# VH-VL binders against Peptide methionine sulfoxide reductase B3, chloroplastic (MSRB3): the designs that were tried, part 5

Target 1, 158 residues: Peptide methionine sulfoxide reductase B3, chloroplastic (MSRB3), of Oryza sativa subsp. japonica (Rice) (q6auk5)
Amino acid sequence: RGTAGRRRLQVVVAMSSSAPPPPPGSVQKSEEEWEAILSPEQFRILRLKGTEYPGTGEYDKLFAEGVYECAGCGTPLYKSSTKFNSGCGWPAFYEGFPGAIARTPDPDGRRIEITCAACGGHLGHVFKGEGFNTPTDERHCVNSISLKFIPASEDSKL

## First folded at step 4 (VH-VL)

Design n6 (from M6 with light chain L94W; framework fv_modakafusp)
Fold by ESMFold2-Fast, scan of step 4:
Structure n6 (fold): chain C 158 residues (1-158), chain A 120 residues (1-120), chain B 107 residues (1-107)
Amino acid sequence: as target 1 above (158 residues)
Amino acid sequence: EVQLVQSGAEVKKPGATVKISCKVSGYTFTDYWMNWVQQAPGKGLEWMGWVDPEDGETDVAEKFQGRVTITADTSTDTAYMELSSLRSEDTAVYYCARVGYSYGLHFDYWGQGTTVTVSS
Amino acid sequence: DIQMTQSPSSLSASVGDRVTITCKASQDIRNYVDWYQQKPGKAPKLLIYDASNLETGVPSRFSGSGSGTDFTFTISSLQPEDIATYYCQQYDNWPRTFGGGTKVEIK
């Protein structure tokens, strides 16, 4: 992205949080601390690498303008403009904010796990080369429970 | 001074394609999404779609999918809406309107409108 | 899609009258509704944003209220220059949708 892209991205990031996103690996908590602040379902998905049932997530069919943050640490992960309908039964995005998404091969080597780079919270998996007409040819298939949607203009409320 | 200036009126035959422009000035083109809105004669406003001039990403309403292409040219600070396979029901005034992320998703500035007439 | 239902579709009132129009969303949109004024042959103009905030340069006789699914737009003392069609619009969810409009005329 050029300078204009950098300015626009900065504005979008600011809209999802009153503070800039933390650097990769900057949010460290014990599992006991996470369990104290997360719901049981959020803990199962974000910390224990669970998967929500396909088609049941609150963001599966949501296409409102805004930013998707990590439900655990509040880091902006995806802008709504990167969301697309892939038919996977979970919200799908073709790219995350720069440096926001970490990638780790699953032990079996077949899938690539995606996590919040700041806190390590489990998001889902990324798939490549499926022929979707997106700029990256990537599909980030993400649990809704791992995300918190912040509508654009939330910060403009009274 | 913020201005959105649209191209002039068009008269087209059924089956033709029309391409309407919206040239902006007075602000940074890539800081705002550009939306297009259709208004048939004597009818209300209907959102058609938007483009993000920064990266070219678009969304188009279901009614217009397959017939509408929305683009932006950052070298000329101009957004475009192209509507293909024109039919008489496409006779309307078409407006561009900007939306800023940091100011909320409000249509704070609109173009003056472009009348498109589709007739045999 | 979120449906926005405006009432009435048209009204006639006298100069100085209080004019009220309503907008009902098919689901909870919190306060994510804007109101626009469109004079004949002109582009729409933003008057009220986020249900109740007056846009800069807009006369104070215009106001908005409501939250959730029910919204109201009011002109406290109708002026001749207020003859226009007024539209509500939600931006809570994609796609953006407008109400059908309320045409305001002077008797």
Scores: ipSAE 0.000, ipTM 0.487, lowest interface PAE 15.2, mean pLDDT 83

Design n7 (from M6 with light chain D50A R96W; framework fv_modakafusp)
Fold by ESMFold2-Fast, scan of step 4:
Structure n7 (fold): chain C 158 residues (1-158), chain A 120 residues (1-120), chain B 107 residues (1-107)
Amino acid sequence: as target 1 above (158 residues)
Amino acid sequence: EVQLVQSGAEVKKPGATVKISCKVSGYTFTDYWMNWVQQAPGKGLEWMGWVDPEDGETDVAEKFQGRVTITADTSTDTAYMELSSLRSEDTAVYYCARVGYSYGLHFDYWGQGTTVTVSS
Amino acid sequence: DIQMTQSPSSLSASVGDRVTITCKASQDIRNYVDWYQQKPGKAPKLLIYAASNLETGVPSRFSGSGSGTDFTFTISSLQPEDIATYYCQQYDNLPWTFGGGTKVEIK
């Protein structure tokens, strides 16, 4: 008979990090609208595919617990637990949230561009097979300016 | 094959300006930052600055601010370093070196060097 | 600026000898150090990147180790073609800075 241990509580969805990412292409704005809401540097990188100089980004050296969101649309892109020190001079991650990162080969077929799947914002490039000791053997090298770090709450820590 | 080919040796008088070129081939010029490095005779390496050929953004080391201009011409795949108000202490070999995305921040390819001699 | 102190400034060793060069950073630079070889009259060549990774095409006798502030570069068995000056370089923070170099000569 219905003891407390046999019941399954309805679990509410936690804060934004537990929600599924928006569908691919679900955030659409004109370039004029993006320019109005983004800083000049965010617009240059996210919309015009610019790159920040290596070693200068805000998140290059940050290893605090949290979630990295798209600076343009707020979609969760990476867990801090997937961030690793590759020595590349940009924040590096070995894996994005399911469906959050879109991949497009560069015209020469050598590099693979990564973008926010929801809004198309430019993140950087993914590299494979470099021998890093990670679960995927991938390095997602991402502009700090493309990201917004959301620290984990105190209640989320062990 | 990736190549960075620099212009030839220069002899200048104090107070003159020198402009050195670095022409690239074998890769997409706009995918890599171009850096400049000075090496005085018998001395070590000193970083001078960089240019991003994609947008023309530059940064120059404090020691060279006001005297160095770094530029890139995407129509000819050529980077330039211009050093003004030359002094005898500027006598050195100047190298261009690329920094890219695939291996991170490493100077993986260098030009052959350009010797600049400043003498009265 | 981050200072990179390299030692020794010069050394002479015999073919087949183990050669070690040390580099000390003035602050914690994690693993953000590269090592370059410069032969007389030539441009520098990248040998080791991110403290311990061997660049493609570089002989396995070259290796690097260390983290934080103390780094070591090693040639396990010195060859005649290794006559060169070797430089460490930090890329943790601008401006990028090099060690003073170690001139390696063969007796």
Scores: ipSAE 0.032, ipTM 0.630, lowest interface PAE 6.5, mean pLDDT 86

Design n8 (from M6 with light chain D50A R96Y; framework fv_modakafusp)
Fold by ESMFold2-Fast, scan of step 4:
Parts: C-alpha cells; structure tokens; sequence
Structure n8 (fold): chain C 158 residues (1-158), chain A 120 residues (1-120), chain B 107 residues (1-107)
C-alpha cells in the first residue's frame, strides 16, 4: 500500500541530564563509534545529513510538555513550549536552548542547516521571515529521528 | 530560477506504455522529492506517487501500483514517470511537482504538464 | 484515505466581491492543508500553505483559515486575473488528497 514511512523508526537509548549544554564540538566520536550507538536511520540522519519523510516522524504531531534532546549525544535542544504547528511535516520550534543549536549555510546558499552544537548531529534547517506569530519569526524544521523527547513528568524530579 | 520542464504531448493506443520526463533546474535536485499528479479532462487532481532522487526510493498510490514506475536520473537532473498497460481512463494531463525536504510538504513548483491521450 | 470535500463546485461573482470556498476533511488534519490556484491550461500554483500562511509573491487579498476538519479560503476583493479553479489539498497522511475544486468565474 505504499506508506509515507518507507523505513521503520529505530531508536537507541540516549540518556540525558538537565545539566547545561556541553560546549560546541565537545562530543566527538569516530564514524565507527557513532555507528555502534546509533540505529542505521539515526546514523543516516544525524551523521550523513539525511532527511526523514515529512509527516512520518514520531514527534511531528506530539505537543506534550517536556524537553527535546539530541538523539546522538543527549544534549537538550528545545523546550516543548517553543514547539508550534507550522504545517511543515516535521517538528517545528521557534528557538533552541542558548548555545545548543549551530547554524551553517548549505553549500547551495539557499538554506541554513541546523546542527547540535555539541556533537555536530544534523537536525534540519532554520527558516526566517515567514510571518509565523512566534517571538522569533523563525522555524526550526527538525527531523524527529534527530530528537529524543523527555516528558515533563521525568524532569519534575528536579 | 527554479524550473520544472516536462516532455511534450503523447498519443498512445490502449495497452501501450508512456514515459514522461521532468527536467529540473535552479535548485539541488536531490534536496526535493518529485511527485506526479494526474488530472483527467475536466476533473480534479489525483496524487500518483513520488521519488526521492537522493536514493531512488519511491512510493506509489494504491490505484497506480503495478502500472506506474517513477524514477530519477541525478546525472541529468530528470525525473520520469512511466505508466504501462494504458487504458482510456488514463487520458489526462500529468504534472510533476516538487516537495521540499526542509521547506515542508507543499507543492511549491510544478511542471507545465504533459497531455497523454489514449485512444484507439 | 482522507477525503477532502470542497464546496461550492463553481461560483460566479463580480469584480470586487468577497469569494469564500470551503473544504471539509473526513478526519482531523490539524492545519495540514494547502490551497492551489489553477488557471485554464496551466499548472496549479501554491497560494496558501498550512491552512493560513500566504506563499511569497501571492497577493494579500488571498487568505486561509480553519483547523481540524473545516477550512476556508477567501478572496477579499475578486480581480479579473483570479478567474481559475481553486483546490484544497491535505498532507497530513499519504496518499495526498485534493478537494474536487471550485471554479471561480466573473459574471
């Protein structure tokens, strides 16, 4: 029946804490080390800059309260309170935690790639000036596979 | 300037195969999925399927499974839609339309359309 | 498959009139609906994305609203160049499905 998701979502347990984000580039691993701890799909997206099919991601339609961490290194990237419904087919956020998101123009100069500042894992792209009613007028369009959602009920321990 | 340019009109007999091309320019071909949409005369739009030019993976709507083959050639930045075992109800205009990976699921650019007429 | 029911099928209005087209989804699609304009002999053109967002270069007289299952597309002051068929389309789930279209004519 051909579906939107032509691959099964695979997850690797990525534990994180509420500690401040690691410094930029502080999480470094070889390709072999990343392959050992990431699922094939996570490796494709986080390390090889792949993209999941729009509308298929685990977090595309999730609006529960919590924190989104990098699936590769566990760095907190986005608060659920910054997530909004942009209709892009991927989770959308209007801002990340301070220092958590790195920006790099794509080689074609048309898009700005966003990555986890700590480990360099590919998240997606940021778009500006689209007229969304958000504090930043930015849309961080992020692969669900690049993220690990931590519900607020888990964070309430702190 | 983004452009999607499709091949010219085709006239085919029932049972024949038609292959339509969609050549792109003005953007990175592998950054967008290419979709195909059918429009029968005086009728609305019907999605047929898509191809991911980066890896060649496709998804085809149930109605067209077994008759439609969608492909992409990254050396020429051209997508193709091949429809076999043609029937009179396949008479339509066929459009290619791109969907952005990071922009969203919107058909922001379309080809001009290719008319396929199936008649005896 | 998600069904998109669009109404009316056709309408005739005068230049300067407010034109309203509606689209109903067979299930909750949040705001995952786009609107396209198709002029005779031409390919469709994206006007509104994600229910209410105006595509770049599209005149401000076009607008969209709605969420869930009920969506509205409006032309606040119809112009001669707006003669076209308009389609809603959902992208909440594959297969992508379009409304039946609304043909807008000037009387």
Amino acid sequence: as target 1 above (158 residues)
Amino acid sequence: EVQLVQSGAEVKKPGATVKISCKVSGYTFTDYWMNWVQQAPGKGLEWMGWVDPEDGETDVAEKFQGRVTITADTSTDTAYMELSSLRSEDTAVYYCARVGYSYGLHFDYWGQGTTVTVSS
Amino acid sequence: DIQMTQSPSSLSASVGDRVTITCKASQDIRNYVDWYQQKPGKAPKLLIYAASNLETGVPSRFSGSGSGTDFTFTISSLQPEDIATYYCQQYDNLPYTFGGGTKVEIK
Scores: ipSAE 0.017, ipTM 0.615, lowest interface PAE 7.1, mean pLDDT 85

Design n9 (from M6 with heavy chain Y103W; framework fv_modakafusp)
Fold by ESMFold2-Fast, scan of step 4:
Structure n9 (fold): chain C 158 residues (1-158), chain A 120 residues (1-120), chain B 107 residues (1-107)
Amino acid sequence: as target 1 above (158 residues)
Amino acid sequence: EVQLVQSGAEVKKPGATVKISCKVSGYTFTDYWMNWVQQAPGKGLEWMGWVDPEDGETDVAEKFQGRVTITADTSTDTAYMELSSLRSEDTAVYYCARVGYSWGLHFDYWGQGTTVTVSS
Amino acid sequence: DIQMTQSPSSLSASVGDRVTITCKASQDIRNYVDWYQQKPGKAPKLLIYDASNLETGVPSRFSGSGSGTDFTFTISSLQPEDIATYYCQQYDNLPRTFGGGTKVEIK
């Protein structure tokens, strides 16, 4: 539609970064569609529930201001302000955006998997009660390859 | 509770192949990377590589590429390290050690070690 | 590869002495350093993780400090059972690398 085309043509980065998260389960694609748009490493992590080796991730040591989006579907998942140094070898966050993160016990019942609520992409695991000095006492330990960092503009609030 | 039990000592001739096992118990095998570490007599520790038992992904340190194969068998909860074209310089104790996902990044549990002697 | 330079390579001290071992990384590794103890004929044992945290069951005389590139491991009052070789290890980046080790002996 022409109206939609004109709106999309005028979209700027600041408006895109301030958009609300899509609803849970709102992004669905076949395995073949995901393979077409993801790198092999992204597909392994996001769709096949792989884990990157600790310390190897692009965002493990990044503490710049911005937003971390799902690498698969672009949904905003974490504000940089919730990121902290937990020593886990992966980027760690103490909370996600409201409704952005889904939780599911692993089949063995030992761990709680976290996924992008919109597309189901595997992020990592959440741990609770470890005594960190954060508002939630939670550690969301996330694969860097599951994320895309969007730097803050000078006018953005996170 | 958690145990990593390695296979027994091996004596091999130059040019032979050795395959060392590391059988785990007391935890979920697929939750941890298994790493291998070499220690030559009177020398320090040298990391050889890792396997992710969950998907079979491996990486081997550059020094050992071409001679070392690391594998995992989830049906028996056993990791393996195979070293081919043995030389006298491969005489060493070999250790397996686990690394956790998100809480056990440290080598918190080690196998007891397997001595490999390469001699005529 | 990140190089871990450990010093001294060996030391001799008396029971009750304060022993200090240092480890220097070739680049910034934050606090991603662990320290291991290896007694003769035994597998290494984790003592200190993330530069300064004492592993469960490890005596309080062992401690670690440092961040970035310079790290220190200390035994506040050396005991006979502490005779061992001590190794630092970085896990900030692959490949994982160990320091050369420090052999601690009682004179």
Scores: ipSAE 0.008, ipTM 0.583, lowest interface PAE 9.2, mean pLDDT 85

Design t1 (from S2 with heavy chain Y104W; framework fv_siltartoxatug)
Fold by ESMFold2-Fast, scan of step 4:
Structure t1 (fold): chain C 158 residues (1-158), chain A 119 residues (1-119), chain B 107 residues (1-107)
Amino acid sequence: as target 1 above (158 residues)
Amino acid sequence: QVQLQESGAGLVKPSETLSLTCGVAGGSFSDYYLSWIRQPPGKGLEWIGEISHSGSTSYNPSLKSRVTISVDTSKSQFSLKLSSVTAADTAVYYCARGLDYGDWAFDIWGQGTLVTVSS
Amino acid sequence: DIQMTQSPSILSASVGDRVTITCRASQSISTWLAWYQQKPGKAPTLVIYKASTLESGVPSRFSGTESGTEFTLTISSLQPDDFATYYCQQYNSYPWTFGQGTKLEIK
């Protein structure tokens, strides 16, 4: 270990500490590596762009306080406070954390795919202009299996 | 971009199994559901069932005991089997694409294929 | 199952007319309703989805509205190509169900 006072320390204390989100594309693995660490269902959705059946997802009707992370790489994607009931059959959010969500038009140009910006894992699609009384006029419609919910009470214990 | 085309026998005998295939061309079948819908002559539309590219299915309860829908991703096609057919199953059969995430409306349809059930 | 009731079953009209077709759901379906146009011998084509969103390439004379469980399809100024059978469809809950159809015919 180093000598006392030799290392320059800056301690920022806040109600909650946030690490910078991983840069876009910072989590890179082969599909073989992803298949080794993901469940078959997670691999189907996150890597093969699958969709879970409407109304079946774990988080479709969950409104507890916490943070939704990417199930593949653990990057924080959505705050529970941005979640709303859109009636679509999937968890819906009106915005992600800054820089966390990447957008790509589908091949047919009809929808905009959303993915985890860090690892490229498929989340779902974003829709605009539907009038759901949200601050952004956006609906991020996301597969539950693409997400891992971290309750606020458990985060505070850690 | 995506095109759908039905194929299969146009005549099926009573009590046998009706078998149709829908070919998917012009793009990926990821991110949407593929449905079978039928229309008896002079009547309205009836949804039969749907399948995702991953093979997850939902069937109309009125037909569930007789219906099987399957997908073959290597051939870019999905199929319908309807068992124990009767004259009431005579209809034009369509395959159609339904988008997910609240966009399940059928935006692309095949041309339809008439299946007649008779001896 | 959710029952979709269309009215009228037959609507006679002239080119240039404003026509309205109604569809009523037996229970709440929110905004999850589509309208299709079907011409004789052809597959249905999508006109409107999510109750009021016009499908790309469909003429602006078509519009949809919702009020509770009542939904309407309006054509503001009929053209010859609009004479067809129209179907509503709910996609709120399985099984997906269609209305019985409204035949729009030349008066």
Scores: ipSAE 0.012, ipTM 0.550, lowest interface PAE 9.1, mean pLDDT 84

Design t2 (from S2 with heavy chain S52Y H53D; framework fv_siltartoxatug)
Fold by ESMFold2-Fast, scan of step 4:
Structure t2 (fold): chain C 158 residues (1-158), chain A 119 residues (1-119), chain B 107 residues (1-107)
Amino acid sequence: as target 1 above (158 residues)
Amino acid sequence: QVQLQESGAGLVKPSETLSLTCGVAGGSFSDYYLSWIRQPPGKGLEWIGEIYDSGSTSYNPSLKSRVTISVDTSKSQFSLKLSSVTAADTAVYYCARGLDYGDYAFDIWGQGTLVTVSS
Amino acid sequence: DIQMTQSPSILSASVGDRVTITCRASQSISTWLAWYQQKPGKAPTLVIYKASTLESGVPSRFSGTESGTEFTLTISSLQPDDFATYYCQQYNSYPWTFGQGTKLEIK
């Protein structure tokens, strides 16, 4: 049995690497909600600002073509083409997608934290002026556990 | 010092699966990726793929549909399976370790094992 | 894939010569290049990594340089033990790729 009146059209927008990232702060969840959907290790890093052991991350040594998304909210953060080997034991990128990465000085002012702009998930830190041969001379040093890699072949299937 | 040693059948028939194992001795491999690299007779080197002790793998796209690399940390070994082999898969197969954290240069290599694909 | 092109394919030289082998990447790989030496019937051995860092135990006559996408391996005074095939390898981007090799042979 239906109802009389105008039917609401639900529009499903496919998420793609070419779509703009969600607005800053657009993904809001309580810590209880995050704890329910994240693994304990993901929660430790994304919500409690933990750091994974160097050299242990899934993406530390992965240079395959694709897109790196926030493991918490699915926002595209980095193109694989911006990934480079800095020798540090964590995945390193020289830039993120426009507007995807937020920067905040650590409480002691010594480092600049990078987070997913959409959900606030902790990614790592950005370092500048180290002399790397990259377009930005920046190193975004990122926990693998904060990221979800989407291979280019999967993108082509969309 | 870590040592690597390949083992497996040296003769494989066309259309069958090539299976090799690399034994790791003399130390931990828990902080390193371990690779398979091959060299056809008289030709250059081709990277096949790599594995971490967690089981995480990366494969050369040219071989990905036929390659499986697996690890057995309890036996300190990792293995290569290459399916549907042809004469073009005849090569010396090496296992190799990356240098250290985040460095992908291969500082330790096995001695290599020749695999001939022939009826 | 990043293509690595070595030149020359064959280099004939005499003991005591200064020899240079070149490797060119099809795109930027920063410093992420290694050089390997391979003698007949043996596995490759690491000579240089990070473009210019000499591997432990390798003689100081070996050196590497970087200039954009062009990399060189130089042996300042060739010794009998140095006759081998040399391969470059980039490790900036998957898949890891090697040059086709340069055979250094006695003149």
Scores: ipSAE 0.009, ipTM 0.504, lowest interface PAE 11.9, mean pLDDT 83

Design t3 (from S2 with heavy chain L99Y; framework fv_siltartoxatug)
Fold by ESMFold2-Fast, scan of step 4:
Structure t3 (fold): chain C 158 residues (1-158), chain A 119 residues (1-119), chain B 107 residues (1-107)
Amino acid sequence: as target 1 above (158 residues)
Amino acid sequence: QVQLQESGAGLVKPSETLSLTCGVAGGSFSDYYLSWIRQPPGKGLEWIGEISHSGSTSYNPSLKSRVTISVDTSKSQFSLKLSSVTAADTAVYYCARGYDYGDYAFDIWGQGTLVTVSS
Amino acid sequence: DIQMTQSPSILSASVGDRVTITCRASQSISTWLAWYQQKPGKAPTLVIYKASTLESGVPSRFSGTESGTEFTLTISSLQPDDFATYYCQQYNSYPWTFGQGTKLEIK
């Protein structure tokens, strides 16, 4: 709800940049509509919960400054400043933007799936307590194909 | 709980192709990778290769020219073919599951099947 | 390929002893190390993963540590069921590689 943003910031102290999380399911499309706008590879991962092969993703080794958006709906999910090298073969982040990431136990209860809260697109899985030197004690392990990187530089190409 | 079971011929002649199947029971295998691992009698463990539910593979470079791993999702089965076998390929062959996203430790193993390469 | 070297190759111990088995990687593998227990004639079973995380159902007397490229498996008070061969495995880089094994035997 972007129209409420200005009013909210004026009610709360101006030095506070907090924003409410996007509502879960704020982007809804039929699977037929998703299939029409996503590539086959994006559809397989975002809608059918596929996994890209380790070490092959576009963002696996990228540490440039910017924001990672959901490839399906464009919702900002992760700041590049939260990305770290876990060695897992997928991009790893220690936290998402507030309210951007939904968590759901896998059907067998063993792992926790992470999805884009706005559109439900599959991102990967989150792990806790692995001893990485991060503020959250979490590793969000995410498919590159689920993401679109937006460079911080206004001079960015491609 | 997911269970893995190897099957196939226990005797293979030199120069022929070793063929094994791993049956998956008790749940979906779409969320993890299946590996083949072997152990020659009295020796240690050697990783052969792995496959995802979607058919993506990775092979040990020492065996890559001889190895093919495939998946048949309709039968819930993974298969190993190792061509041009010699006595050095005599081993117990295991299938084992590991997860994606860096959670690769093998938490479930089949019981293993002995394959002897002999004339 | 990453080489995994275990020491000792054979360890003789008595019930009640504290035993430590070491595994060294030829290069950095972060935390991506598992320990397996194998009894004669049986498949390996997972004991520890991510260097120090105890697998569900494994007794608390088992623990793992990491220090750079050196990893240890410790059994704080050895029980009869613990006599087995132990293998470490790195899963940081393809191909996955195992140590040569440490046989833990009576006496």
Scores: ipSAE 0.080, ipTM 0.662, lowest interface PAE 4.4, mean pLDDT 86

Design t4 (from S2 with light chain K50R; framework fv_siltartoxatug)
Fold by ESMFold2-Fast, scan of step 4:
Structure t4 (fold): chain C 158 residues (1-158), chain A 119 residues (1-119), chain B 107 residues (1-107)
Amino acid sequence: as target 1 above (158 residues)
Amino acid sequence: QVQLQESGAGLVKPSETLSLTCGVAGGSFSDYYLSWIRQPPGKGLEWIGEISHSGSTSYNPSLKSRVTISVDTSKSQFSLKLSSVTAADTAVYYCARGLDYGDYAFDIWGQGTLVTVSS
Amino acid sequence: DIQMTQSPSILSASVGDRVTITCRASQSISTWLAWYQQKPGKAPTLVIYRASTLESGVPSRFSGTESGTEFTLTISSLQPDDFATYYCQQYNSYPWTFGQGTKLEIK
């Protein structure tokens, strides 16, 4: 048993999964305020729309049961049950919680940016029609650094 | 207009540490990744590693035990150290900037500097 | 690691020809592929990124396409300045990997 895993023991899955997300734009802070509460790497990705190195992210190969929250504002974004192995080098999800994910086409029209609807934090991009055997045929390709994983329970897995 | 320029010793003895610096001029690189890429004479390109302005690094697993990349934001430069060099490390070394917004295509390259490993 | 395989290794052509260079990824990389041009003694220069997007300042005779894990770089009417070695690069999965290169030479 690892200390890091046990320190993150949370059992909120059943209660939080149906809660509505905060309204779009409901979490507003100045960039100075975000810089004060985020790590430099989190600020670069969530606020400056950076991308983490593929294959190196904390959640790239994690398939434990839980909920992925926005690292900036704490809004629940994805259930672990929607995570799948796309082989791309970033955590991939086929669906977010209702209303949690905002979509904005990139100027080139080939990519659609996904952001946290509540705070505007950059998550990554969504890709469609790649032939994945998932309910949506969508791949939400997300920076691990944009997310905070909340495990369902270490005890429930014994 | 951002420009990248490599500098450092062109000759390194076997078993010693290769040390190069890349200067960034003409603008901020805070929204970009900065990479080191090498090319042995007559061969193809090999990615060594990269660093963000905040200091986050990623290295090619084939070189990870020997590579350190660091950034000096006050001087607008980043550096490569490759330890325990052998003749196989003889190459032209390039620094390059990843395309903005996570595309990681390298849109700006330094001119390259030849580093020869010989006794 | 994702292997990038280019074909052909050497391509001989004449000015005015339509030439196509192919790059195949060993795994899905979506559109995360770039093409570079390198002339002798020079650094590589970016030609195409995201499989089909022309870098600013690159002539419109260059184009890229994707089909699954197969990618092509096409030059519709070859000019003297186009003789060079071309490399593809995937940037979908760490570590970044390049193809072995295709040398485009005068026939």
Scores: ipSAE 0.006, ipTM 0.517, lowest interface PAE 11.4, mean pLDDT 83

Design t5 (from S2 with light chain T31Y; framework fv_siltartoxatug)
Fold by ESMFold2-Fast, scan of step 4:
Structure t5 (fold): chain C 158 residues (1-158), chain A 119 residues (1-119), chain B 107 residues (1-107)
Amino acid sequence: as target 1 above (158 residues)
Amino acid sequence: QVQLQESGAGLVKPSETLSLTCGVAGGSFSDYYLSWIRQPPGKGLEWIGEISHSGSTSYNPSLKSRVTISVDTSKSQFSLKLSSVTAADTAVYYCARGLDYGDYAFDIWGQGTLVTVSS
Amino acid sequence: DIQMTQSPSILSASVGDRVTITCRASQSISYWLAWYQQKPGKAPTLVIYKASTLESGVPSRFSGTESGTEFTLTISSLQPDDFATYYCQQYNSYPWTFGQGTKLEIK
């Protein structure tokens, strides 16, 4: 597990992660409310289950230390230490914070959709058993537009 | 390197308040959460609650009306108060560390202190 | 609350045996499960976390698996130091809950 707790950014996130995650569906808004607070691109992906173009995402090649929050509701979803290079054109993580990610089979049964458990925002899909050298043997393939990265700063060492 | 040590009265009378302290030695406690966990003699483990270095708390609903956990950063210690005790509160009380980032597994435990509730 | 049920409650075995103990969650907890070892008069110690990850310093004879809501702890070749009570714990949702324990004793 390593030294993962030494940053102030971790302390801010730890209040959310050491407390239980928000219950599934605890953040409820109408479509009009979401459209008012989200960009058109965020609304398309988080609420309408869109997909960003591969290789275009802000976080596709970012490996800086920090935390990834839901762009819709601000719930912490992934820590940067779980991010790995899958080579596929989207940010990939091998696990989320406990209870933060909900899973639902796609209608065709071939893929498993992942969403923010708190607000239902669409993140992408999870794949299992691909042989990546990760602790979970899972790949959470996530749209950058669904996420907001909160970087660890020099002040985080306080 | 981090060590946890419980201390407090080993005998508490029914209806009084049980008060324990967990001392933290050998490193900064700003990077983790401290839990109180109890174990009645011959029985299993029950989580009581947790606190962060900043003072944020979470309590087991079964004990929430009676439990208060607090932190004293100047003394590097955390405390547990459990009010209105009965014989059912007789147990070994442990403090234990859970790391940040939602990894709530308890990797460091104090040695435990037996608290007996008796007249 | 999520109920954790362990089986068996008592397991008798000999040094060198392969032993498996099971923990079942009353609902999905993903892989958010830890295993602890407790010897008489001592505090519990962490053995496995995230269902299958060995804690630093724990011998490789210990392993964990996940299958739905069923989790196992396996010791591939039992050593004298392994006789203890083992507890599972879920940390998927509040309150954190433990199984009732499995006592591993000498046959």
Scores: ipSAE 0.000, ipTM 0.494, lowest interface PAE 15.6, mean pLDDT 83

